# VH-VL binders against Acid phosphatase 1 (APS1): the designs that were tried, part 2

Target 1, 240 residues: Acid phosphatase 1 (APS1), of Solanum lycopersicum (Tomato) (Lycopersicon esculentum) (p27061)
Amino acid sequence: TENLNSHVFPRPLIIEYPEKQLRDELKCTTWRFVVETNNLSPWKTIPEECADYVKEYMVGPGYKMEIDRVSDEAGEYAKSVDLGDDGRDVWIFDVDETLLSNLPYYSDHRYGLEVFDDVEFDKWVENGTAPALGSSLKLYQEVLKLGFKVFLLTGRSERHRSVTVENLMNAGFHDWHKLILRGSDDHGKTATTYKSERRNAMVEEGFRIVGNSGDQWSDLLGSSMSYRSFKLPNPMYYIL

## First folded at step 4 (VH-VL)

Design c31 (from ca with light chain S29N; framework fv_cixutumumab)
Fold by ESMFold2-Fast, scan of step 4:
Parts: structure tokens; C-alpha cells; sequence
Structure c31 (fold): chain C 240 residues (1-240), chain A 124 residues (1-124), chain B 108 residues (1-108)
């Protein structure tokens, strides 16, 4: 603060872009990229200026093309794996926004612009009518056919077990090895901690977590990570 | 509502084969795995193997590998268990049983519905 | 191949509590399911998972597990509970299934 003399320094050797030409229309594309690459701090709602962008992405070809690509890449990886003879090779799937779509609910709640309401979401869950994500159903069937054991690992509460099973089966999912939901001891834990602890238990039981599919980084990161993780896009909400 | 209906009793000679059927009704066939469990007179339950009909994938207990074949016909909602090279110790009641296709806490492989059993007698 | 061990017989007085035990290494990793079988009949599922009852099974039936041991408890045994009881679990070495040898329950 005391010496304000300007100094003449050599021009930095850096890549220069014409910053004055950055456009508002790129803000939401950039925001979504930063969200999907885990570079944004935790958030509760989408930016208000990006509401139309998120809606168009979720109901348009962008979302469909990206989930198709993620599932295709996961399927190619699954086919490349030499399974052991012990039946202990596992693929983990998250449920919400990975196997089942809550788009009907979020279409009535502005695609992430509203603060999450657990009471209203619970009412939707209890209807048991969430549709399947078609590309994930295809991948699910493919990994079962290849001989993987499928574990379903969801942040849903044990109180919703019955309706979750009914919804999954009506959506075309079946023959999973285990469906794991949050018990009373898991209340108050972050999704990252809860899912890490459940994966730790799988490894201690002798399972090899070969693949893991989820829409949140909290589905994929932490301890006992899969050999490969596959992240589906979800710009509508964030779970720690 | 849910029923597993098994074929009738069989009397077979040693060295022959037997094929037992299990017809599922009440929406069980496309959503659930079907297992075969036998019980010799006065003895306990013994798992032989099971099939996941939608994938055609069968698993067999080590004791029966090479002698048992489990198949499924989706068009008739019927599972089959064929046991070859029959011996007198294969005399038993053979049950088909449904596995729900999902596990509750930590996976216990529950058989929630059972057929009434098919008696197979191997006699010389 | 893994094995599940049950005592071959146990007795309980009418109205009293009995515990039937199943032991094996697979139970360190998986919960047991329990089946009731009466003479000439197919088995009926009475407990699955840690302590879940199918619809129609009386609340006097409960399950528990600790280490390599699973237990079926009947609180206030009734005459109709007289039967053979079997446990089963998944084979710890594969996706195969193994049954215990069975326990004959006599209600005195």
C-alpha cells in the first residue's frame, strides 16, 4: 500500500484470448461444464439466468445424446473386462437420474430453479411412476448378460424400499444382486460418505467394483472407488 | 395368485434321464429367477441350480455340474430341470422355487414361493 | 464348497421361547433365510434378510445374526410351529446357494 510506483515488466508468455468478445450466451454452457467437471462449490439451485438453458438441455437432444454416449462407453468397457470365475465382479448403479428419471417431477418444479423440497419429492417417489432412462436400461441388461453382479446403491431412505422396488421392476429393471438404501444409521451423512461406506463394505465382503454409474460426483468419488466410473450429466441439482 | 405348477411323479431306471417341468403363473416368470431344490426321503434340502429366464443364464451346484441342465421356455412360462445318469441316490422330491430377483439387506437369496414338488423314484 | 450347520433337533414348551441356530462362514457376508416345512408339504419362507417377515407370517417369528451365526427365534411357541426348520444362504465362494441340515422342532 505504501509504494504505488508502477513497474515495467516483460510481457507474460501466456495464451491471450479476446475477452471483450465473451458473450452472455456462453455463460450457461460454461456453468454446466464447470458443474459436470466438479469445479463448482456446492450449490442449491441453478442460476436464474440459466433456467431456460437447463430446461432446453434436459428436454432436448443434448441430454439424450450425452446419456447415450456415457452408456455406450460403459458398455464397451464392460465387454472388454475379463470376469473372474468367482462371480464377484460388480457393477454399481445409482437410481435417481441414473436408472430412473424424475423429469416429470422437475418439469413441475422448474428444472432445478426451485430449492429442493423433500416433502414434495417424497410424495412423487411414493407414486412409484418414475420412467426408465432407456440408455441405462440397455446398459443394465448388457452388464447382467455379461455376468456382472449388479448392486443398486441409492440415497433413498429404507422407508421407500417397497415403492422403489415396485418402480424399478415396472420400469424394466430386475435381477439385481442387492438394493441398498439409507438406513437410520446413515441419516445426516453426506452422500459421498454414505456411498463410500457401502462400497467399503462390498470390498470387505470380497467383491471387485469393476464399474459404477451415477449422475453425481458423490456417487463416484470417495473410498473404494470402482475400476472405472461413468458419470451421467445432471445440471438440475447437486448432492454433496 | 402366484403359483408354480410342477409335472407329475416319475419312475426311472438307473442310467436314464428325467426332465421335470415347473410352470409359473401370476407374473413370476419374466421378473424372477427359478431354482431347483431336491429332498431325499428323510433328508434335508439340497440346492441343485437356478436359471434367470430373461437371460437364459443357468448356475449349477458343484455336485450336479455335468449331470443337471436347467432351461426355460419364455413362451410357455415354464422352467425345466433335466438330470442325467440317474442313480438310486437321486430318488427324491424335486421342488422348483422362485427367487424374487432382488435381495433385501445384504442379499439372502430367499425362495418366496415353492412348487408342491415332483417325486422321482430311481428303481432297478 | 461351504456348509451351514444346524442342530438336528430342539424342543420347546408351549408358550415359551426357542432359538434355532445356523452356523457357517457364508453368514459372515450374507444373511440367512429361514423356511418351515411340515410333513408332506413344500417349505414356506418365514424369515429373510436380517429380520424380515413375508406377509402372513406371525410376528412371533424373528431373525438375528452375529458373526458366522444366524438365529431364528419363536417367541411364545404354538403347537402349529412344530416342524422342520431350514436355513439357507449364498455360498461365499460363488453365487451358489447352500442349505443347513435342518432342525426338527418339537413343541411339548
Amino acid sequence: as target 1 above (240 residues)
Amino acid sequence: EVQLVQSGAEVKKPGSSVKVSCKASGGTFSSYAISWVRQAPGQGLEWMGGIIPIFGTANYAQKFQGRVTITADKSTSTAYMELSSLRSEDTAVYYCARVSGYDYVWGSYPFDYWGKGTTVTVSS
Amino acid sequence: SSELTQDPAVSVALGQTVRITCQGDSLRNYYASWYQQKPGQAPILVIYGKNNRPSGIPDRFSGSSSGNTASLTITGAQAEDEADYYCNSRDSSDNHVVFGGGTKLTVL
Scores: ipSAE 0.006, ipTM 0.413, lowest interface PAE 16.6, mean pLDDT 84

Design c32 (from ca with heavy chain Y104F; framework fv_cixutumumab)
Fold by ESMFold2-Fast, scan of step 4:
Structure c32 (fold): chain C 240 residues (1-240), chain A 124 residues (1-124), chain B 108 residues (1-108)
Amino acid sequence: as target 1 above (240 residues)
Amino acid sequence: EVQLVQSGAEVKKPGSSVKVSCKASGGTFSSYAISWVRQAPGQGLEWMGGIIPIFGTANYAQKFQGRVTITADKSTSTAYMELSSLRSEDTAVYYCARVSGYDFVWGSYPFDYWGKGTTVTVSS
Amino acid sequence: SSELTQDPAVSVALGQTVRITCQGDSLRSYYASWYQQKPGQAPILVIYGKNNRPSGIPDRFSGSSSGNTASLTITGAQAEDEADYYCNSRDSSDNHVVFGGGTKLTVL
């Protein structure tokens, strides 16, 4: 019931910012940073006030420069690794927003402002025309040339296997060791659980997961993590 | 089936400009990069530049920087290549070619579909 | 600049095997793509990646890569294979597309 004041309890040494000087344009930069550092609670759509920001980021130099940097850093790491003689060193790639871009689809759906429509997205997937991300294709070639086995691990359904293979090959991806999609037993699992289970199976089979590239934290975290993970930016959507 | 349909042959005077078009069909235009490659009579293939229509971004080979402009019109699924200050050595067949993906500079991976070519003759 | 070198001409007898080579520093980092061009026609992609064929390309065409060298092999050459063959690769130094000078294949 007694009020505490600075006379009785000296103020701790802290940093205080004048809130009134924070500008609205910084909110969207801050939001995207928090999203990419895994500090935001699960979300369904981008903030409405950030719609123009996300669009300009995705179709502008920001996205391109960041995916280039992630791929370049991954390539440098790959070159530094001493591969074993048994051919069991692997690099895992996620597919959507990692190897293939769904930007043509999202350009018609406000770059993440609309609630995800699985029926409409499936129609887009069935077209088999998602373009390659050039920096990821460059990295893909580099790890193959260095002698890594490539595993593709996607949240796409097994029913889309044929069109996914066609799309990947037409986009320039080849010579993967395995393409792993969600089967009936994976229905209802989070991406984190599903991808962890598949990585566990790889490790039990004797593979060493040296690198893993994905756009979601759910591609990278969980059990049987790679020796090093590389996260591509994606402010348009969130996958558990 | 994917098709790239190019504009017809041109005869131009030295010092003039030429603008060649390439209309894409049979695929999502925004899913591709379009490159321009030329071939002088009896010579090999030479990359000039490319564009990623969804980004509006073009890039050019150093040799053509300042003389070539590559543009795209998403509403008509058409890419354009304009070459200025024409010389006799610019006499060539000009091809447009598609690259699947958002990297229009593509040496290791396919130019998977090609236009039939546009002959440009520079003469007095 | 990273140059891609091809021999300007090669000959093969009908039904025999021929190997066309492409050499350059970029091939240490990237696979070459191979294109066939007949007189008066646009190039056609015949091989890309390590050893992949587009739909419609006969299985007698194959590719290989070792060090700074890429090769296109035609096993059991046919008369219709007479054409110019070009390799290309990405120049990793300056983000440029580079084509080889082309190889004229004559089928005897």
Scores: ipSAE 0.008, ipTM 0.575, lowest interface PAE 9.0, mean pLDDT 85

Design c33 (from ca with heavy chain V105I; framework fv_cixutumumab)
Fold by ESMFold2-Fast, scan of step 4:
Structure c33 (fold): chain C 240 residues (1-240), chain A 124 residues (1-124), chain B 108 residues (1-108)
Amino acid sequence: as target 1 above (240 residues)
Amino acid sequence: EVQLVQSGAEVKKPGSSVKVSCKASGGTFSSYAISWVRQAPGQGLEWMGGIIPIFGTANYAQKFQGRVTITADKSTSTAYMELSSLRSEDTAVYYCARVSGYDYIWGSYPFDYWGKGTTVTVSS
Amino acid sequence: SSELTQDPAVSVALGQTVRITCQGDSLRSYYASWYQQKPGQAPILVIYGKNNRPSGIPDRFSGSSSGNTASLTITGAQAEDEADYYCNSRDSSDNHVVFGGGTKLTVL
């Protein structure tokens, strides 16, 4: 039922503070917002009171809808770009939590509540069975069809190159121009420093970094940034 | 090595329901989605829906919405497809198939491993 | 336009090359996957992600994609390649799967 002729003037908007239970529920939603906007940098583990919230977000529609939206916006941007005739226009993708999901691993490690265990994570990586993120696979295929060169830039070490290639191909990714992993000279560098140096090298070789997709701010910030950056959500962990 | 083992053939009356199982072995059950695809005699392949065990959420083709229920039991690495209000047109071979590494968000393509199929016959 | 269209039947002489085609609007955004099915058997994945072969699939099978069209090519067809071939992809909805109607390949 619509009323098209209201003669009542608007009253000032009064916002009531939520009751305790609703406040407690919103605490984790606001924590995730702060994390995703890089306002709580750096952090080590999720808050214990938000463990259930993060699990439900990661396995529920929230995560799926947000990665879909980011990928859709990236695809629209990619279609709007006027590519050069030289084959030098590049889209960079991060691998973990951008193209491949480690959610099977994190489901057995409380979705970010446990301190990161590099030995156990390496065992998971060596299985080569991380599933693809469907929204990112769609974007990946779209940018390839539009004529972008794709660079994969990952914090994984060179010792994992063969299993990473196998996992990516089994997940449906192919025809990348270059897969860049951490070499011995990159040991001990922050992800921001390492990825900035690799992007600097691309620019020096004459490539234009038109787009960049990643789940961490360290994938996107630093020197030689892309013309547009697209950040996927990840409330489970933080990489500097 | 990955293997999908399906339950045996079923004969059902119109109006009843059928529940077909698909037990996965080899690989990590939580690393992939399981889809159900049917094929009526002499006809093509038809996607019914899928489940991502790690999410516990199923997605269904429009045609089967309201009649099909897909579930997964992670402790036994088994996926199930239950189809209700059976009609003669539901007579088909029902396949379970795995989606590994290509798209885990919804039970989509490609289907890299298939079960042998379960024949469901709907007759009086 | 959520449909994928295949020709119902094609023939090829032993040792010759055949191309099976799949068309639909979804193929502008997604690559097709291809399946081989022999009578009484489950389908087997032969090509995915434009032109990738699963382990154990002979190198005579290849894929290509252009615009709204995907193609499966068999170079030097063998008698054992006689089968039904299905393409699949996502439809215009991001959360659904669609199959082509299938192509029956006869090897003469």
Scores: ipSAE 0.007, ipTM 0.548, lowest interface PAE 9.3, mean pLDDT 85

Design c34 (from ca with heavy chain V105E; framework fv_cixutumumab)
Fold by ESMFold2-Fast, scan of step 4:
Structure c34 (fold): chain C 240 residues (1-240), chain A 124 residues (1-124), chain B 108 residues (1-108)
Amino acid sequence: as target 1 above (240 residues)
Amino acid sequence: EVQLVQSGAEVKKPGSSVKVSCKASGGTFSSYAISWVRQAPGQGLEWMGGIIPIFGTANYAQKFQGRVTITADKSTSTAYMELSSLRSEDTAVYYCARVSGYDYEWGSYPFDYWGKGTTVTVSS
Amino acid sequence: SSELTQDPAVSVALGQTVRITCQGDSLRSYYASWYQQKPGQAPILVIYGKNNRPSGIPDRFSGSSSGNTASLTITGAQAEDEADYYCNSRDSSDNHVVFGGGTKLTVL
């Protein structure tokens, strides 16, 4: 019968939550979740009320457990892939906060509470002493041994190529097929646009982008996306 | 062509220290790591440690921790290895070797250029 | 740390093919490099990675890798190939390098 279809609820059906006022700790956990799920608008610094939360997350077991999990899941995926017989299966890695940790720099800059200072960050980069993220080093070695070609795709300037190579080698990374940095013609492009253009070029050359690891959504989104993307956590900063 | 020129042979007494030098010419000194590898008579190759000259960052094998110091002088393109508290077991040929920077080819941590070696004898 | 294991000695007849092996857990993650050392001389790099030869190394030298094992193959061995052969690999812990014990190749 059509009689049931004429019935309308007098008020919307809305779920009610038995919540009291949220504490800052829960607010900061929620903030981090929306950051990592790409639900937050572009931002320059972490919320002031979350400064202690972000610091404890980055230097504590939370960050380590999550990067370990991301790398383990990526490794399982890599092992499941049937590689082509043409040597054109590629895994892309971002560098900063993906292979190399800038935690020593950010520990002196309140773990994201300070507006990014490109001059001071460049001085840190020039030291070439960023340590490896151990779980990413393990994944890197595993995908290389499985027969993937590794492309390193970084927002670092071509000006820093030699120090970046030396830092990566000292940190234990070797045997990449290409290290791609920003050239002069990439000046002013967002990371999303720049990295999309480089991935487009890889596809046009006949490569298949099987995996892509990065800490920013701008490492993973755009055109010519990988078959699977793996996002490492990073609540300290945001890159367009 | 890259060339690594090492200092001459040394004869040292037990308990003393020895400092061996490795001067790089041709190619880029600061852009690649220099490692020290020793070989006792009739024995295999043993990695002692390495340094990246541009950063002054040194890493050491656990066996040599506290006894070996590796340094670099960028102005003279020279790397040094100093080994203290010498024992008869330290009698060996000491090689400096450069780590390859193959960024376009599949490879590992290859030592692409080697010095001719410095003989260190610990006696009496 | 990790260890790399090589057989201490191997023999091959002139003109025949010989395979020298290197085994260790680090080889699951890193590729091996291979060095030739003749008495009284410094080692020279002959193979790095899967199968890369530095300039000047004869094409009879080739490399392969599978699982925890890396192999150096000399196809059509010559008298001058008689030497000690060492493999090396990186140990991911402490940014360290490890060498195999070496294999003495005798060309009959």
Scores: ipSAE 0.005, ipTM 0.414, lowest interface PAE 15.8, mean pLDDT 84

Design c36 (from ca with heavy chain S100T; framework fv_cixutumumab)
Fold by ESMFold2-Fast, scan of step 4:
Structure c36 (fold): chain C 240 residues (1-240), chain A 124 residues (1-124), chain B 108 residues (1-108)
Amino acid sequence: as target 1 above (240 residues)
Amino acid sequence: EVQLVQSGAEVKKPGSSVKVSCKASGGTFSSYAISWVRQAPGQGLEWMGGIIPIFGTANYAQKFQGRVTITADKSTSTAYMELSSLRSEDTAVYYCARVTGYDYVWGSYPFDYWGKGTTVTVSS
Amino acid sequence: SSELTQDPAVSVALGQTVRITCQGDSLRSYYASWYQQKPGQAPILVIYGKNNRPSGIPDRFSGSSSGNTASLTITGAQAEDEADYYCNSRDSSDNHVVFGGGTKLTVL
């Protein structure tokens, strides 16, 4: 160990980048990274300057490749776990933008550039025609075959239970242990609070939450978290 | 209710091309994928490929790669399958079928609705 | 490409139970779907996922899956069940659909 003198260096050894030389093309890639890593404050719409970026991401190979990767990683994890013999190992799936895609709706609403309209979205939900995300259906079938119990935990209202069941079944999802929607007592709660409370109830019933798949951090964070969480990308909207 | 209406029977010469259409009704065209499956006389079902209309990209079985082109026109809710360099062994009934899904994992998805089929005969 | 193997023919007496099997490595990861095809007609979906029936399919049709094998069971076979039955699944390496060779069911 060698003691050096106390001379003050006039400038710390840190990397400085010339800001004026940053490419404009990277601004929206950087924005999406910050969104997906939960580093952005809550927001209502995508940046206007990133509207084309988000559209191209959602309908192009980027979104497809990333949801495939997340599902593949989740499947490998699921195969690696040693399940108990009591049938109480659980995988939780969020519904919207996790099992069912609302992209047909958002394609008519500028992929996140419009402020969310709950009345118009409810009309879309009531049609019961949201398509499945194929990589999630693959994962869903894999965890069922491995012996996991599946819980579906959605921010959708109880008033939409019948159409949600119909849509899920028509999209190829079956054999879930329980479908949990927002009841009257859950209205006004953040998704984080609501989903934490439902996970707490599962743990109190003796279930082990081994995996949890969702597109929002509010699907994954809070109390009674899964042993592992898998976040699907969604740059179109933010749920607290 | 969902309905898939296919174009009429075709008789083609060897070496020519055939283009079969499949018009979807009773649903949102962007909410599902369309696949093409053929069946030669007395033979089994053979998947040729499919398309997800919202993405505009098609996925093809290796056997047909380079000979088949699958396209979709969202404005008319119609999917097309064009097969080139026709041979006698291409004589078959060609079906379009719907899959509810957003990517190319069609083997895990049911073909929940089928067109009535288009007979293509390759003969002089 | 991955292969799904079905026996080409099976027979069952009227009112009895028959089991049609489909075997392939893809079935370890994906459930099979089952289609019924009668002469001159397009196939119709009868079972998908593990054991799910579309609207209008009689409850005598059921599915099961174990390891690399999927099975379609018809309990109390009727004359109208005489048809060809096809399984299908995914070929994960090619991201493609694979059909079995088909099983002709004869109801005696």
Scores: ipSAE 0.007, ipTM 0.563, lowest interface PAE 9.4, mean pLDDT 86

Design c37 (from ca with heavy chain S100E; framework fv_cixutumumab)
Fold by ESMFold2-Fast, scan of step 4:
Structure c37 (fold): chain C 240 residues (1-240), chain A 124 residues (1-124), chain B 108 residues (1-108)
Amino acid sequence: as target 1 above (240 residues)
Amino acid sequence: EVQLVQSGAEVKKPGSSVKVSCKASGGTFSSYAISWVRQAPGQGLEWMGGIIPIFGTANYAQKFQGRVTITADKSTSTAYMELSSLRSEDTAVYYCARVEGYDYVWGSYPFDYWGKGTTVTVSS
Amino acid sequence: SSELTQDPAVSVALGQTVRITCQGDSLRSYYASWYQQKPGQAPILVIYGKNNRPSGIPDRFSGSSSGNTASLTITGAQAEDEADYYCNSRDSSDNHVVFGGGTKLTVL
């Protein structure tokens, strides 16, 4: 435990990093890190210089390994929980980019480089063909088997309820206790406010929100937070 | 434009091994996965396995596990497929094909570029 | 372990519409891609995802997917469309790809 103040140095002690190996991919890795740690202000599109990086991440091993890890850690947590015998322990799942992947849509829209087009996205949603995220499907089945009640809490509109149910069932999801979508009175609210209000209602009804899985900080933050939150990566878009 | 250039035709004796190469040009080699797909005369396409060059990890179809080895050399942008203990039924055209992303978790990720094929004949 | 099933042959009259189907349990979770192969040539990607066409593929080619079935539709078939067509998708087991048996399209 030598006290370094005992030594006199002729110049400031500053960490010097090599500059010549800085690549655009390294800059984009740094950008993604600050996105996933909630260190950026709200944003509308990915940086242009990171378009290839985000595409490679989303369709490559990086995304797969990270969603697998998040789901595995969530599963271990779920197994560690002592459930009450009243059936009031809940796991909340977001839908888009949490249970269902919209990657086929985003592959035609440059993986976040284009400003979100709600008309085109709604057309995609109405097809009802979004594939399951395999790691989330595994987690979903595990928490059901452990005795959790599953609540699905999505920013999708009530007008899309029927197609969302069809898509979820075709993707392998079943036996949820409740599917909650945005009603007309939720129009214009941020996702953070809307989802907080729905979680508040669950708590008022006597449910314990033990776990919550989502790809956006707006799925996880606000009031009536879960005991543990699990954030899946999503560098393609930001929801306030 | 992405091009996959495969090595030339091979004639092999039963019990020997063959190693086919696939050199990629155009695009970033590390930004995609390479698969090997074979086709016996008059038969359909059969996936043998693939490799993600950036991680050096290979996946093999169960039928070929233990007989096939897929490798990649990032410095030369070349993928290889070696098949051992050759039998007459291994006579086929062997294709390399590129996958848009690194991880073939989703069926939506196609083989967007194909090599022209390498004919391997196993005979006396 | 999932198999993809295609009819081995189908015929269509010049200028008419034909649908080629691919069936398998994995298609409930994953989209199929479609490839055209002419004798002595490598396969060419014609449709991927639900209904995406690579650059250079004519707009008469389209795809659809529902439940355990994926379909390739050629509207206004032309003589040069005569070929073998293969679907492929992800196997339900991790890190696997599976191809359908192929469909020989004859343009009458």
Scores: ipSAE 0.000, ipTM 0.413, lowest interface PAE 14.4, mean pLDDT 84

Design c38 (from ca with heavy chain V99D; framework fv_cixutumumab)
Fold by ESMFold2-Fast, scan of step 4:
Structure c38 (fold): chain C 240 residues (1-240), chain A 124 residues (1-124), chain B 108 residues (1-108)
Amino acid sequence: as target 1 above (240 residues)
Amino acid sequence: EVQLVQSGAEVKKPGSSVKVSCKASGGTFSSYAISWVRQAPGQGLEWMGGIIPIFGTANYAQKFQGRVTITADKSTSTAYMELSSLRSEDTAVYYCARDSGYDYVWGSYPFDYWGKGTTVTVSS
Amino acid sequence: SSELTQDPAVSVALGQTVRITCQGDSLRSYYASWYQQKPGQAPILVIYGKNNRPSGIPDRFSGSSSGNTASLTITGAQAEDEADYYCNSRDSSDNHVVFGGGTKLTVL
């Protein structure tokens, strides 16, 4: 006899989801996931309904655990690398939200609910008091000890060079090979374009970009990418 | 070696305010959160709120929102809890406790060091 | 009042095993921490993050977590373990910390 189970049933085209209440409870967790996976269009502020979620994440154990994990994984990768004999193996670090935390500034500006104010942020930068991210300081020291040259590549303006050096030194960072900031020729460029051009220059000088740490996809993507990239979380803001 | 030293006992009248201090020693004050937890006579522990001194960020339990203010003075490594519009039901021992800040497991909220408590009595 | 539920009292014989339980919906997402409080003293942290012990806490103390329930287990209870035990965790609905009502442990 004919056996109905031998028939091939069509693949489902639509998956039915649970009730709206359950979906709504996951909104902010889902939003942060798509932010960190680079699946959102460019955005200016966090969703207002997620303000408490983002604040709790940034000042609670979630942020700390995730930056620790990323730095630990980067450190294990760094230890596994066979460095060349020429001293040209490089690790790149972004500065803001990678080595230095601007959380004191963002705590007064609702952790991403306010549209970025460059004038007010510049005043904060000029104070030179941003604290170190401890897991990044540990990674920084590890890659230096392993023999990597460290390049610091920041979207900060050249006019802030002196205060940025002072802040970095006071926070425990030292012995970088170069600190690269935005010059006048970089005015109006996206961070992706600016950082790609600076990495191109490093490669043209004969450096090998072995690792790259940053909190924005614009720190990591584009041309002359590192052999491995390590992205720290940052749900508070987006840089193109 | 980490110690939290609290101010002395207070006797207050209904409708007044009280400000309790908690001085931290033997560790980095600014890198840890300080929470305030109270305990009425014969009752359980009740979280009031906390502050992360480096960020100046304070958050409060809903029950105390509007009556409690938690502040920190980094220069003296001292956290403060001020409770206004005092009622007889505010009679309790008030503890400050260190939340490890970023050095703890998600959601466990371990208060690893506690002050000895400050007794606040509200009576007419 | 607390939003985590503990039984108000439990008893155990010397040298026997006792389990103190904490229940609440937040425990589906977060681990509990456990505190011991003796009369006239501040609480002491005994377990955090599922099953971690602070330095100086005896190995007879352990933690476990399943679903909406967290448990503190004392294996081979001693007279000095007689105390009130409190759990705490994060309250996801209100973005704050919540304590259980406490369990008074009597060692017979």
Scores: ipSAE 0.000, ipTM 0.407, lowest interface PAE 16.4, mean pLDDT 84

